# Designs tried in a protein design chat: VHH binders against Type II restriction enzyme HgiCI (hgiCIR). Part 34

Target 1, 345 residues: Type II restriction enzyme HgiCI (hgiCIR), of Herpetosiphon aurantiacus (Herpetosiphon giganteus) (p25258)
Amino acid sequence: MNYQRSFEDLEFNAIKWWPQELSATVAEASVLPILISSQDLFISILKLSGTHPEQIFDVINAAQISANLFLKHLVVLADYGGEMIKRLGKEFQEIFPRMDSTLEYYMNYTFKGEQYTYIFKKLPIKGLDNSKLAIDGKAIIEIKPLSDLYRDMIMILLYGSTTEQFNLAGLEKCEIGTILGKNEIIYTYITQKYLYVSRITNGANTNSLGQIAQTYVCDILSKYLPNDYSVTRNGKILLSDLNSQDSTKTSFDILVEFADKKVGIEVSFQVTTNSTIERKAGQARDRQNRMHAHYYWIAYVIDGAGNFERSGAVRAICRYSDCTVAYSESEIAVLAAFIQEKFNA
Short names: E, the ipSAE of ESMFold2; O, the ipSAE of OpenDDE; V2, 0.75 times the mean of E and O plus 0.25 times the DockQ between their complexes.

## First folded at step 22 (VHH)

Design cc1 (from bb1 with V110I Y115H; framework vhh_3k1k_2; at its last look DockQ between E and O 0.65; V2 from the best seeds 0.45)
Fold by ESMFold2, look of step 22:
Structure cc1 (fold): chain B 345 residues (1-345), chain A 126 residues (1-126)
Amino acid sequence: as target 1 above (345 residues)
Amino acid sequence: QVQLVESGGALVQPGGSLRLSCAASGFTFSSYWMRWYRQAPGKEREWVAAISSSGSSYTYEDSVKGRFTISRDDARNTVYLQMNSLKPEDTAVYYCAAERWTFTLDSGKITYYDHWGQGTQVTVSS
């Protein structure tokens, strides 16, 4: 069996996005993966919603996107954070006028140069916050229909900057309605805003996502490997430094051991592109040589849409590895088969 | 067979009020934006008011703001125009129109449909 896969074979077997069984755990650590994986759908909705001011609701329903996920996209794009949402809720009745006869609140907004009046269906409510909107943490994967509350919030996020109340409660940020149907502006605007947000969240969130990725691989390996094999996270091996006579402890994301045989495993799952895979690629040849000098093997679990955008790095890893697999259970089973063949040879 | 039938047009004195109705049949009323237009003798047809398919958004032409009110009753498939403080310049044939946009998510194609009534005469004169 050819465990030293080509880039093309590895990408063919890739899942590119987090497995569904991990979606709640991943969302709790970072919402960025689910925003990126739904971005194309979000863009399509904005492109189709420029014909009239409420078209967006019909398009959301047809797209079958969860209302809270759609709202989260707007919140991120507008930079309309949770503190502003709380302030909007607390000050709602001072911000928006009310119809005397019906007691309904309303806003006057502009769409393509024409002034409209929107009648709020659910707002105001007490305690408006991210929790009530299910846009924080793992709540983002809950499926929410397009309720009256979501309709009201979406109208505010789209058109708030076009109201006379624009200078209250951060409503000046609520300008997305002005770009509906403007295809080239939408692409540029979204790319700029999502890159900004990803920079803020990368540090702490990538540590947590890395541990999630390692644990998933360890659990599956333990399922397919004999019980007397040792499978550990962040294992260390004392390896000779090929440039000197010294030895150093070398860390691997996962270390599998049985008797005097060892396989070091590196794991990388990245939904957005970054330089982490370049570092692993730059180290791959030297690490393989040092492992082989001790009659050990090195393997890689590589997946995620962002990693495959760095094809040169992934090709180098494939070239300088003994086994390269993607991130599905069936792919990790191939890694387990490789380990068993080497340990039993 | 799509049909829009306006009613309620009459002769009224300046300052008076009228309520126009437009009964719809042959299509799913709740999927359509409803509009009123008017055409005075020797003039181009002009828009007057519109209400969204949901009933949640509405807009008015500047000269009728504060005097006219558009509403819809989806149970009766009817749109209304309440016209208050009528002026001689409001004299026109008033038309009801229904508008809908359909779309295909995959292709991005948007198609526009409209339906028109025959009109009802409103005359404001002493």
Scores: ipSAE 0.627, ipTM 0.881, lowest interface PAE 1.6, mean pLDDT 87
Fold by OpenDDE, look of step 22:
Structure cc1 (fold): chain B 345 residues (1-345), chain A 126 residues (1-126)
Amino acid sequence: as target 1 above (345 residues)
Amino acid sequence: QVQLVESGGALVQPGGSLRLSCAASGFTFSSYWMRWYRQAPGKEREWVAAISSSGSSYTYEDSVKGRFTISRDDARNTVYLQMNSLKPEDTAVYYCAAERWTFTLDSGKITYYDHWGQGTQVTVSS
């Protein structure tokens, strides 16, 4: 069986689109289109909210934007990730003080040079995370009213950097309140940050999608490979440098091992064009050479309409791969056959 | 008709306490920021305390921090100013003000509205 495929051979067997069984999972992972589509509205809300510290809530209500979607924009803009939100929730009582008289938690913050006190209405709560706030996956499309919880979170994201606790739970990132109503600054801030955010979001999405793709391939391989073979995601192999006496750990999307034999597998499924396939292509020759030096093998699972649009990269991969297959179960079975053949030789 | 009526002003000794009330009518009270101002003889009017429409945020002038407390009761359309540890320097006419900003997203226009009461006299003297 010829395991080295040309670009044309690979494309012929490609599915180019996500399998139906993964479509829902992929859709859940992609929040970016929703953010992009609502970005102008979000910016408009910020522009109109510079008069007093809670004006943002009136504008949100008038704009009829979902509270969770608005919060998601703030979280993304502030680079305040899910882990920080969880931390905020867990450490909330340690971060913010309580009123002696009412036992309510409060936050002292600054708006336009004046000091304000905000009394939290819902926080602290147990289990604060992206899911609870409905700012993850498909939940982002759910319409959520501006509840006390959302108000509390929004206030933290807007003014946390101005508090005495700014050095706790990443509150120094929560500075969006300082640019409210400042149209020129908002534009610059958003432009700079969104480029950054876009990279982060795209990166996260790419990573998430990558994980989905890897898991799918792992599951199928495990189905077709003997049980005594080790199949691991994100495995590393110590490989010697071809130009130096140094050895470096090289990561693979999937690592299959049996005894002293190893196959490193790179997985890329992209419906849209991104830089990942180019990176893999750029490293393909060196990786193959290093693997071969240790009598290991390298394989690629490549699919997605976006990847095949980058024909140069895919051709490079095909050239410097011991086995290249598409993303279907039948194609992964071919990869399994390749692995077994090499391991039984 | 929009109306704000202050009450509670009196003559008190230094260290004494007063509670001012401002009763609002003729507008949607719960949608407005409420502020207390004061004007001493020969001085400019200055803001003393403010509370958000939701009641969740408030702020004080530095000279009254720790002594004055602003609160609101939307069910009664009333804003309060609890004044403790009064000083002669607190002597002034105290005014209640309602503030609101309206905006239109399409035009980006922001309109400011304010309403004022007639004031109530607070005198702190030995």
Scores: ipSAE 0.140, ipTM 0.611, lowest interface PAE 1.2, mean pLDDT 88
ESMFold2 (binder alone), look of step 22: mean pLDDT 83; pTM 0.814

Design cc2 (from bb1, 16 letters changed; framework vhh_7z1x_3; at its last look DockQ between E and O 0.57; V2 from the best seeds 0.00; counts 0 for: pae E 2.2 > 2)
Fold by OpenDDE, look of step 22:
Structure cc2 (fold): chain B 345 residues (1-345), chain A 126 residues (1-126)
Amino acid sequence: as target 1 above (345 residues)
Amino acid sequence: QVQLVETGGGLVQPGGSLRLSCTASGFTFSSYWMRWVRQAPGKGLEWLSGISSSGSSYTYADSVKGRFTISRDNAKNTLYLQMNSLQPDDTAVYFCAAERWTFTLDSGKVTYYDYWGQGTQVTVSS
């Protein structure tokens, strides 16, 4: 069996979604996996929405993305948190003017250097918050149509920074509308913003999700490996530095041991940050060399759309791995077979 | 067959008012961004005003801001332009235009639609 897989081999077997088992365990489903999975679609919508200021609604409808999910993307990108939304709701009548004739609230905004007026259809409302907008917790998975409320919120998130009221209720953060249709900058902009937000949100949640992901792999390995093999999370091995006479403890997401034989396993799933996969890739060659110097082996479990977007990193890992598998039970079984082969040799 | 028919043009004195109508048929009017455009003799096309499919968002050129009002009735498939305080330099053929972009997810195909009326003559003269 070929344990050294190419990027293409891995991509072919890659699961772009959370395994059902993991989804069930993550009962309190972090909104993050849903955002990651829908990110490409979101980016596509922004790219196609640069002709006129409300074109985005047509594209949203065509893309059949849920309105609340789309709004959540905007909120995350703008770093427009729940408190800001509440404030917007509470202060709405103070922020936006009313038409004298119709008493409707309206917003003057700029799109591509031209001035526009948007008349709000639903706002103001009482009790505006994440829950009302279904952008919190499990509500994010609910399919919501593009209602007048969502349209109003989307317009604010897109163009709020261009209004005269930009200094109120954090509207200066609402600038996404300025990059619509600008294909060259959208990806960079979104990536940077998401990285920033992910750092904020991932602090507590990414660690937990990462742990869940590692536990899943451990459980499956334990199922397929002999009972006398030791399978541990966050194991450390003392390895000699090839460039120095010093030995350093090297940590692995999972450590499998039997007698004097060891396999270090690194796990990277879509919930991990881009920086994590890049770091692992950067260290892969050195780690493999050090492991081999001690007659140990190194393996990787890699899956998720986010990881495969970093093709250079994944390829580097593939090159400097003794065994690379995707994130599925069947693939982890292959990893178990690899370990057994090495340990029985 | 796609049709846009402008009506309401004519001769008016300086300072007068006209209301233009554009009636659409043969396409889903309520899904289109609508615009008024004019062309004066010997001049190029000038965009005057635009309105979103829902009518919630609209814009005006500086040349007509404060004098012209764009509106639409999707139930009647009709676009309107109320023109007040007309001046001789407003003399032109006025066109309504319908614009739409569509995205097909399966193919990633983007289709652009652009429909124009035949225009209606507006003459402002003492």
Scores: ipSAE 0.257, ipTM 0.680, lowest interface PAE 1.0, mean pLDDT 86
Fold by ESMFold2, look of step 22:
Structure cc2 (fold): chain B 345 residues (1-345), chain A 126 residues (1-126)
Amino acid sequence: as target 1 above (345 residues)
Amino acid sequence: QVQLVETGGGLVQPGGSLRLSCTASGFTFSSYWMRWVRQAPGKGLEWLSGISSSGSSYTYADSVKGRFTISRDNAKNTLYLQMNSLQPDDTAVYFCAAERWTFTLDSGKVTYYDYWGQGTQVTVSS
């Protein structure tokens, strides 16, 4: 009955992190969309890193890309999978030599014809795997700074093929350092290797995070709504512009319809903060007014720790919505109750 | 104001050792790659060794590999060159240099900074 919630009530009911039911699905399905959405940034980093063999770390920091996401790009591009990472960790002391004087492990590598020695800062460690690197699908959305462990791993993935140990633990695949700053070669390498990656992830379940979030809401609504209600993703409604004589097709993340009655639903789940919620907030008053002019309703599903950091935007959405719920099955059931109340009147 | 000051040069007999220091001021030393370069009498510049900003990567020219050791102490803003087994053809003015690339992702603009010391004389002679 009290569907127009305050920011505080909405946050109280928020889960802030992906639901358990979706954690594995988000991890499996979202790796490709996250890689695609960050691919241009990744390519730019490679293009700007060709002057010195460790310049890439300054570029990574300037790009503000999470270290685990950057490492995941290298792992995918090199085809240096989790079993090779485990082998690298298990065999590290047999692969890489150790300084007699300091007992530190090191890697002799080549960059643009010049031979260098890199001193490992963190490796070896026990039990090196994708989980410790936070590069498996479920951990990829965590924000990780450029630690010594990530620096060591990135150096291996870039330059491992240029070492004397290149035939061990799959290091021959670790060649990305040889193309840094070489724009046409980078483009060719990326299109060849990422086409391969896209092929291995092709399937019915590959979706953007936004589409996964929408599908979850649709599935729960279908559980709680009568079967003769239409629940569709990415619906459009032709709405009159209140300030003009013309009409505009207006898009909603989810559209629920029965007979001539409609509810437009916007969905936003953002673990990290970004500006998407600001756009929705800026549109909220106008979209509500335009829906009400047609005797339609508008609702929002808002969750994620990042969205709640933008309290002003979320308060505006709560003010200019007919129903605002968080992202859980019990909360989406409240949305379903709102829809039924309005459609059954 | 950026400044690099080399010290530790001098006269040494063949087979001897010498340690050069380069003290930096006026910039964030830990953000720069550092190099040693020398110029023998009547010759051009010869690159000798380089070390990454953190000290984790380093490299040597073949002419000094095994005899010279580069190191840095970022807490003291100081670069070092330990020179062992010196021979007469190591006689030169030795310079330290600092370099950094800054960049802008949006524009693709890259700016190169290359700072040099005044040099210190090393003479290997009977």
Scores: ipSAE 0.510, ipTM 0.833, lowest interface PAE 2.2, mean pLDDT 83
ESMFold2 (binder alone), look of step 22: mean pLDDT 84; pTM 0.852

Design cc3 (from cc2 with L105F V110I; framework vhh_7z1x_3; at its last look DockQ between E and O 0.44; V2 from the best seeds 0.00; counts 0 for: pae E 2.04 > 2, grease 24.5 > 24.2, SAP .714 > .668)
Fold by OpenDDE, look of step 22:
Structure cc3 (fold): chain B 345 residues (1-345), chain A 126 residues (1-126)
Amino acid sequence: as target 1 above (345 residues)
Amino acid sequence: QVQLVETGGGLVQPGGSLRLSCTASGFTFSSYWMRWVRQAPGKGLEWLSGISSSGSSYTYADSVKGRFTISRDNAKNTLYLQMNSLQPDDTAVYFCAAERWTFTFDSGKITYYDYWGQGTQVTVSS
């Protein structure tokens, strides 16, 4: 297997989709840190909610996440902004049908290929908006129980795209329910969207997002690598200077070790700062040489539209990398194969 | 002890109706996804209908859609299946089943629960 990929090869496997309209979803930069800090929990909830369509409510309760915070996550991911929420509220009676017998509004939706009916418990209501839902500004920090209103909204955000009304009030964006329980795609999906939001709202959170990206790679590697391999974040290796007798500790985003063998991994999944990928590229040759001098290997995980816009940097990395992969589970599995091959040689 | 007891089965003529009940005990009924499943002679298990813990969401197999209605009363710990327009091919043992996934975030523990009744016989014959 050829682990040294060209720019073109890497780009072919890269995920480059960014919802351009997501910039409008998060109006307040102050909410972003809260979303980032609760992202892992949110991801976990989605991963555990794939068995039946309302399982997510049980998981939310178990997780003890605030209902408004959870809803905010869904709204951000769906790019379902405040205007859409208002519209949904105003047009609710025109969008969803009523039961003849009980006059309750209901939604026919699809989950895992099966058709379901959801009966709304609180909707429609007057004055539906971000404020009413406590998902804007400082209200997001308020603890809200999982009320009938939140349940109704959550159901719409999860399954709206599968309804006959998907063309109304932006319901086509409400597709998060389709990824519930799909562990292989959830993390990447969410991380990419949040990175995009961060670029628009606050560059200062880049480090936090970077850590999330690294964690994902670590988790996948741990899945595919033998249990006796050590996988650690922010590892350091003592490397000798090629031009001196001095040795310096060199940090890597991820360090994989087994016995006396080591692979340093750099992760770049950025849409916020071009400086990082350029820095990594500038250091790539020296790092590879130093690693090779100690019979170690260096690898890169690279993805994101912003990174590939810096084609020169990516090409440099490809040139001075033992293994370069895109940011996906399947690609990271290739990296795992590389590591195993080197460690078993 | 966890128990699910199905009642309401019996012999009915084609075109007739039956109402099945499933009474739950020994667990928190209101927290479970409930299902009706049947098994005809010489055939495998067939899923018929499901209903959420709150009763807000429900689904039917195509084979029974429009004829069967699932409902629940959490106060009575009872699941119901109204069966109308019964046909000979509806002859089977009917089971109620309770399903729940729990996750404790502090420990990372996931527990799956799946409880079944003994079933009730439904025979549709002229």
Scores: ipSAE 0.121, ipTM 0.588, lowest interface PAE 1.2, mean pLDDT 85
Fold by ESMFold2, look of step 22:
Structure cc3 (fold): chain B 345 residues (1-345), chain A 126 residues (1-126)
Amino acid sequence: as target 1 above (345 residues)
Amino acid sequence: QVQLVETGGGLVQPGGSLRLSCTASGFTFSSYWMRWVRQAPGKGLEWLSGISSSGSSYTYADSVKGRFTISRDNAKNTLYLQMNSLQPDDTAVYFCAAERWTFTFDSGKITYYDYWGQGTQVTVSS
C-alpha cells in the first residue's frame, strides 16, 4: 500500500482531462464567469438597440463582443436551450415560409407595432446545435465574428415570439426584441431571468470548477467509505498554530471524519496551467505538520494536464502528503482505502 | 459632398411599371437604413418603404404592399424601388432617404443622421 506517491506515479495514473460524465456540467460552469463579466456590456447593447429592428448588429460590432458570447446571453435569457436549438434546426423548413420568387426562407416579425420581413442568409443548415454555434464549454472563449449564421440566430431569438409561428419550436420564448431600448424593462427582465437561472443552479449552489471537482471526489468517497464516516465539503478543523500556540479554524476542500480521527483532503484539477498548485505546494509542509501534531492525516487529489506542467510544486505536495492520488474513480478508491486503513489502525 | 440622386422617374400609363434608382455618394452607404418617401401634389410626405443596411429586413406601407419592391445593391451604392400596377394616385415626387444612429456605450449618447435626395417625378396618367 504506497500512498505517498512520487510525481511519476501520480502522473502515470492521471486522467489529465475531465471525466466524460462531467463534461456537460464542466462546460456550463466554465461559461458562467464569462457571462457574468460581460453582462454589463450585454445590457448596454440592448439599451442602445431600440431604434430599428437590426440596429443591434451595428451595436454588437461597435462593442467588439464575440458573436457567440452575445448569442449565449440571448440563449440563457430566453431559456432557449440546446434541445430547442436542435428542434429549430430539424423543423426549420416547416416553421418558416419560403419566398416564391427567390426560394429564400423568411420570418415576418413585429418591431414597435410595425411588421417587417427578415430574409434568412444562412439558415437552414444541417445539424444546428450548440456546438456549431460555439456557445458551450471552452468554445465560448473563441472569438467569433458576426457571421450570417449568428445574425439569423440572433434575429430568431429576438423576434421569434412576434411571428405567426410563435407556438412552434419554443419560439414563444424568443421575446427579447420587444424590450430593446426600454431601459427600465431591460433591467427588470434581466435581473429576474438571471435570478431564476441562478436559483436553479443554487438549489445545489452555483458550481465553480473547483466545486465540481470536490463534489465528484465526495461522491466517490461516499461510495467506498463506510456510512458512519462523515464526508463534508469545505470542512474546517481547529488546529494549533505551531508558531504562537494559538488555535485557528483551518479549511480543507474535503474533510473525512470518524470518531476523533480526521483526514483533510485538498483537491486540485487544472486542465490549463496556473499558479494555484504553487500555493498548495508552499503550504504543504506546514499543513502536514499541523495535522500530524493532532494525529490527523492530510491527502491530496491532484490531476489535470495543467497541474502536471508544474512538476516542482507537485513533487513538493507528494513529499508532504500522507496520500496523493489522481482524479479517477479507481484512484479515489485508493484514497478511500488509505482513509480506512488509518481509521481502523 | 453627401449626395442622394434619384433617377428613373417619368410618365407611365395606369397599370404600368417603373423602376426608381437612388445612387449615394459621400457617405458609407452600407451603414445606413434606406427608405422611399413620396409627396403627391398639395399633400404631405408619405412614407412608403424601408430596408435595412444589409438588405436583410424590409417593410412596406399598406398602400404599396404587394405592388412595390424595395431592394439595394451595396456594391453599387444604389437603392431601388420597383413599382408595379401604378395608379393615378401614385403620381408624386419620390424621394430616397438614408438614416443611421451611432452610439457610445459609456455616455449612452445616440446621434442621428438623416440624408435626403432631391426627388424624381413620377406621373401616372391615361
Scores: ipSAE 0.534, ipTM 0.846, lowest interface PAE 2.0, mean pLDDT 84
ESMFold2 (binder alone), look of step 22: mean pLDDT 84; pTM 0.857

Design cc4 (from bb1 with D106P; framework vhh_3k1k_2; at its last look DockQ between E and O 0.25; V2 from the best seeds 0.00; counts 0 for: pae E 2.5 > 2, SAP .693 > .668)
Fold by ESMFold2, look of step 22:
Structure cc4 (fold): chain B 345 residues (1-345), chain A 126 residues (1-126)
Amino acid sequence: as target 1 above (345 residues)
Amino acid sequence: QVQLVESGGALVQPGGSLRLSCAASGFTFSSYWMRWYRQAPGKEREWVAAISSSGSSYTYEDSVKGRFTISRDDARNTVYLQMNSLKPEDTAVYYCAAERWTFTLPSGKVTYYDYWGQGTQVTVSS
């Protein structure tokens, strides 16, 4: 079986985004992967929504995007965090005027040079926060219809900067409505804003996502390997320095062993680019040599859209690996087959 | 078949009030933006007011702001134009119109629908 993969073959077999069965667990650790995987759809919605100020709701329905996920994209772009949402809710009645005749709240906004009046259908409400909007944590994967509350919030985030109240409650940041339908501007604007947010949010959650990635691989390997094989997360192997008699414990994300045979496995699933894959690539040749000196093997599970942006690092790993697979169950089954082939020889 | 039928046009004195209605049938009324237009003799048709499909957004042409009110009743499939403080220059045939866009994703295909009524005459004269 061909266990040494080219970069192109590995990428062809890659899933690039987290498996659906892990969506809730991943979202609890970080919402960023779900935002990035839906970004192209979000951009498409903005491009099609430039004719009338509420057209975006028809496009959202046609796209079948969940209302809370769409709202989260706007919240991120406006840098309109949970404290600002709470402030909007608490101060709503002081920010927005009320109609004399109906007592309904409204906002006067501008779309492409024309002034409109929008009548709020659900706001104000008590205790407005991220939880009620289902935009943080695992709640982001819940499927939410386009309710009156979501419509009200989306209108504020799109057009708040065009109102007379623009300098209150951070509404000056609520400007996406001004670029609707402007194809040449939208892509650059959105991707630049997402790169900025990605850099400031990603660092705190990388350990948790790494643990999720390792656990998934371990669970699948345990399904395909005999029960007398040992599958250990964060395993260590005592390896000799090639030029001396000194030995140190060398860590692997996953260690599979049976009797005196061992496979060390490195796992990286990164939807954004970061330095982890570069470190693994820099170590790959030396680690392979040291494992082979003990008649052990080294393998890699490499996937995620961000890792494939680092093609030089991934090519180096493929070159200095006994087996490289992507992150699907069928790919990890190939790794299990490799292990059994080597352990039974 | 799609049908928009305006009614309520009349002869009225300056300063008076009038309510126009437009009954719709043959399409899903709640999915359409509703608009009023008017055309005076020898003039081009001009936009007067619009209300969103949800009923939540509306806008008016400058000369009628504060005097005219657009509203919709989705249970009766009807859009209204309440006209107050009428002036001789408001004399025109008033037309009801409906519009909608539909979208197919990911292809990005856009289809536009518009429908028009036959009009109702409003005459403001002393």
Scores: ipSAE 0.484, ipTM 0.833, lowest interface PAE 2.5, mean pLDDT 86
Fold by OpenDDE, look of step 22:
Structure cc4 (fold): chain B 345 residues (1-345), chain A 126 residues (1-126)
Amino acid sequence: as target 1 above (345 residues)
Amino acid sequence: QVQLVESGGALVQPGGSLRLSCAASGFTFSSYWMRWYRQAPGKEREWVAAISSSGSSYTYEDSVKGRFTISRDDARNTVYLQMNSLKPEDTAVYYCAAERWTFTLPSGKVTYYDYWGQGTQVTVSS
């Protein structure tokens, strides 16, 4: 069986959309109609905000959209739930550095290939949560001006994925800034994300889409792999640096282990293009080399229409993967077969 | 009439400091990203620093990071460039520009500036 697939081979087997079994038919939350009704305006704002990283604030003001409503849109699209917001608040000082001179917290981020520094004006604050931000329940209908707090939050939601801290407090989900001004993809991105969110957010204890994706893959792998294999989410492997004597813990979406053998699995299911797939692609070569240096293997589960729109990234992943499969059960079974072959060799 | 007037350029020794100012008039200064450029003899003009309209975001060219600081005072319609630890390589005419639009083309990034200053000479020499 050919485990190394080309882009075309992978796409051929791709489902590109969420499996039906993961789709929840849940009653619309009270906030959903408001989000839907303001969606066009929100989209327009994103379309007009592609020139400068802070241009969005001018556009927000001009559009006269409530700041909390706008933020809610970003939070929903990023699948940045209330628990994550709380975590961000609690861990803020651990996540972001301070200027030595002014003691202000700041964020280094990237916009259109250029690096910027943003100085937070209000954060950190105590008690950061949905309620504080007026983005929960009926509070969403309250008109809120674009305060410094909202500006800070918006900046995080837009550019968090481009920061060095992207792996902290779910900032990797904060990537909306990467699509600003990209008219050709914004509508599709928003519409698809809303569809997913609407199905997920209406349920109690909504896991992030990423968690759902990983869990799905884990469950299927566990079904097809021997019981004595360890299958874990968000596993870490100590890997040596190729250029130094140092070892670093490297995280994988899924880690499969048996005895001294390991397979790291990266999972990416997205309906639209995002910075995550690009990041994974950029790291793919190094990760594979490091894994191989330890006689481990690396695999990818890649699917979603948006990911395949990033053909360069997907091709890179395919090139630097020991096994690349799509998101269907049958494809995950192929991954399981790969793992077993490697572990039994 | 729209004007950008740079000042503060001088001859300084290596390791010295200068503060450049750019006074703006005739347009809504607070709505513009401001950027400093420099052009050394025989070289192309290059951007040095940029600051957002709000002043909350800024960026620097790699060679000046840690040495130069851009700031703005909207009440005075002025953008500043504090230059510390100056090097001979920093010798150039420094220009202030009000940035309006940036485009990313397949051929490269294109930035449109509404307004430019006349520049101020900075010379770093022993």
Scores: ipSAE 0.478, ipTM 0.804, lowest interface PAE 0.6, mean pLDDT 87
ESMFold2 (binder alone), look of step 22: mean pLDDT 80; pTM 0.785

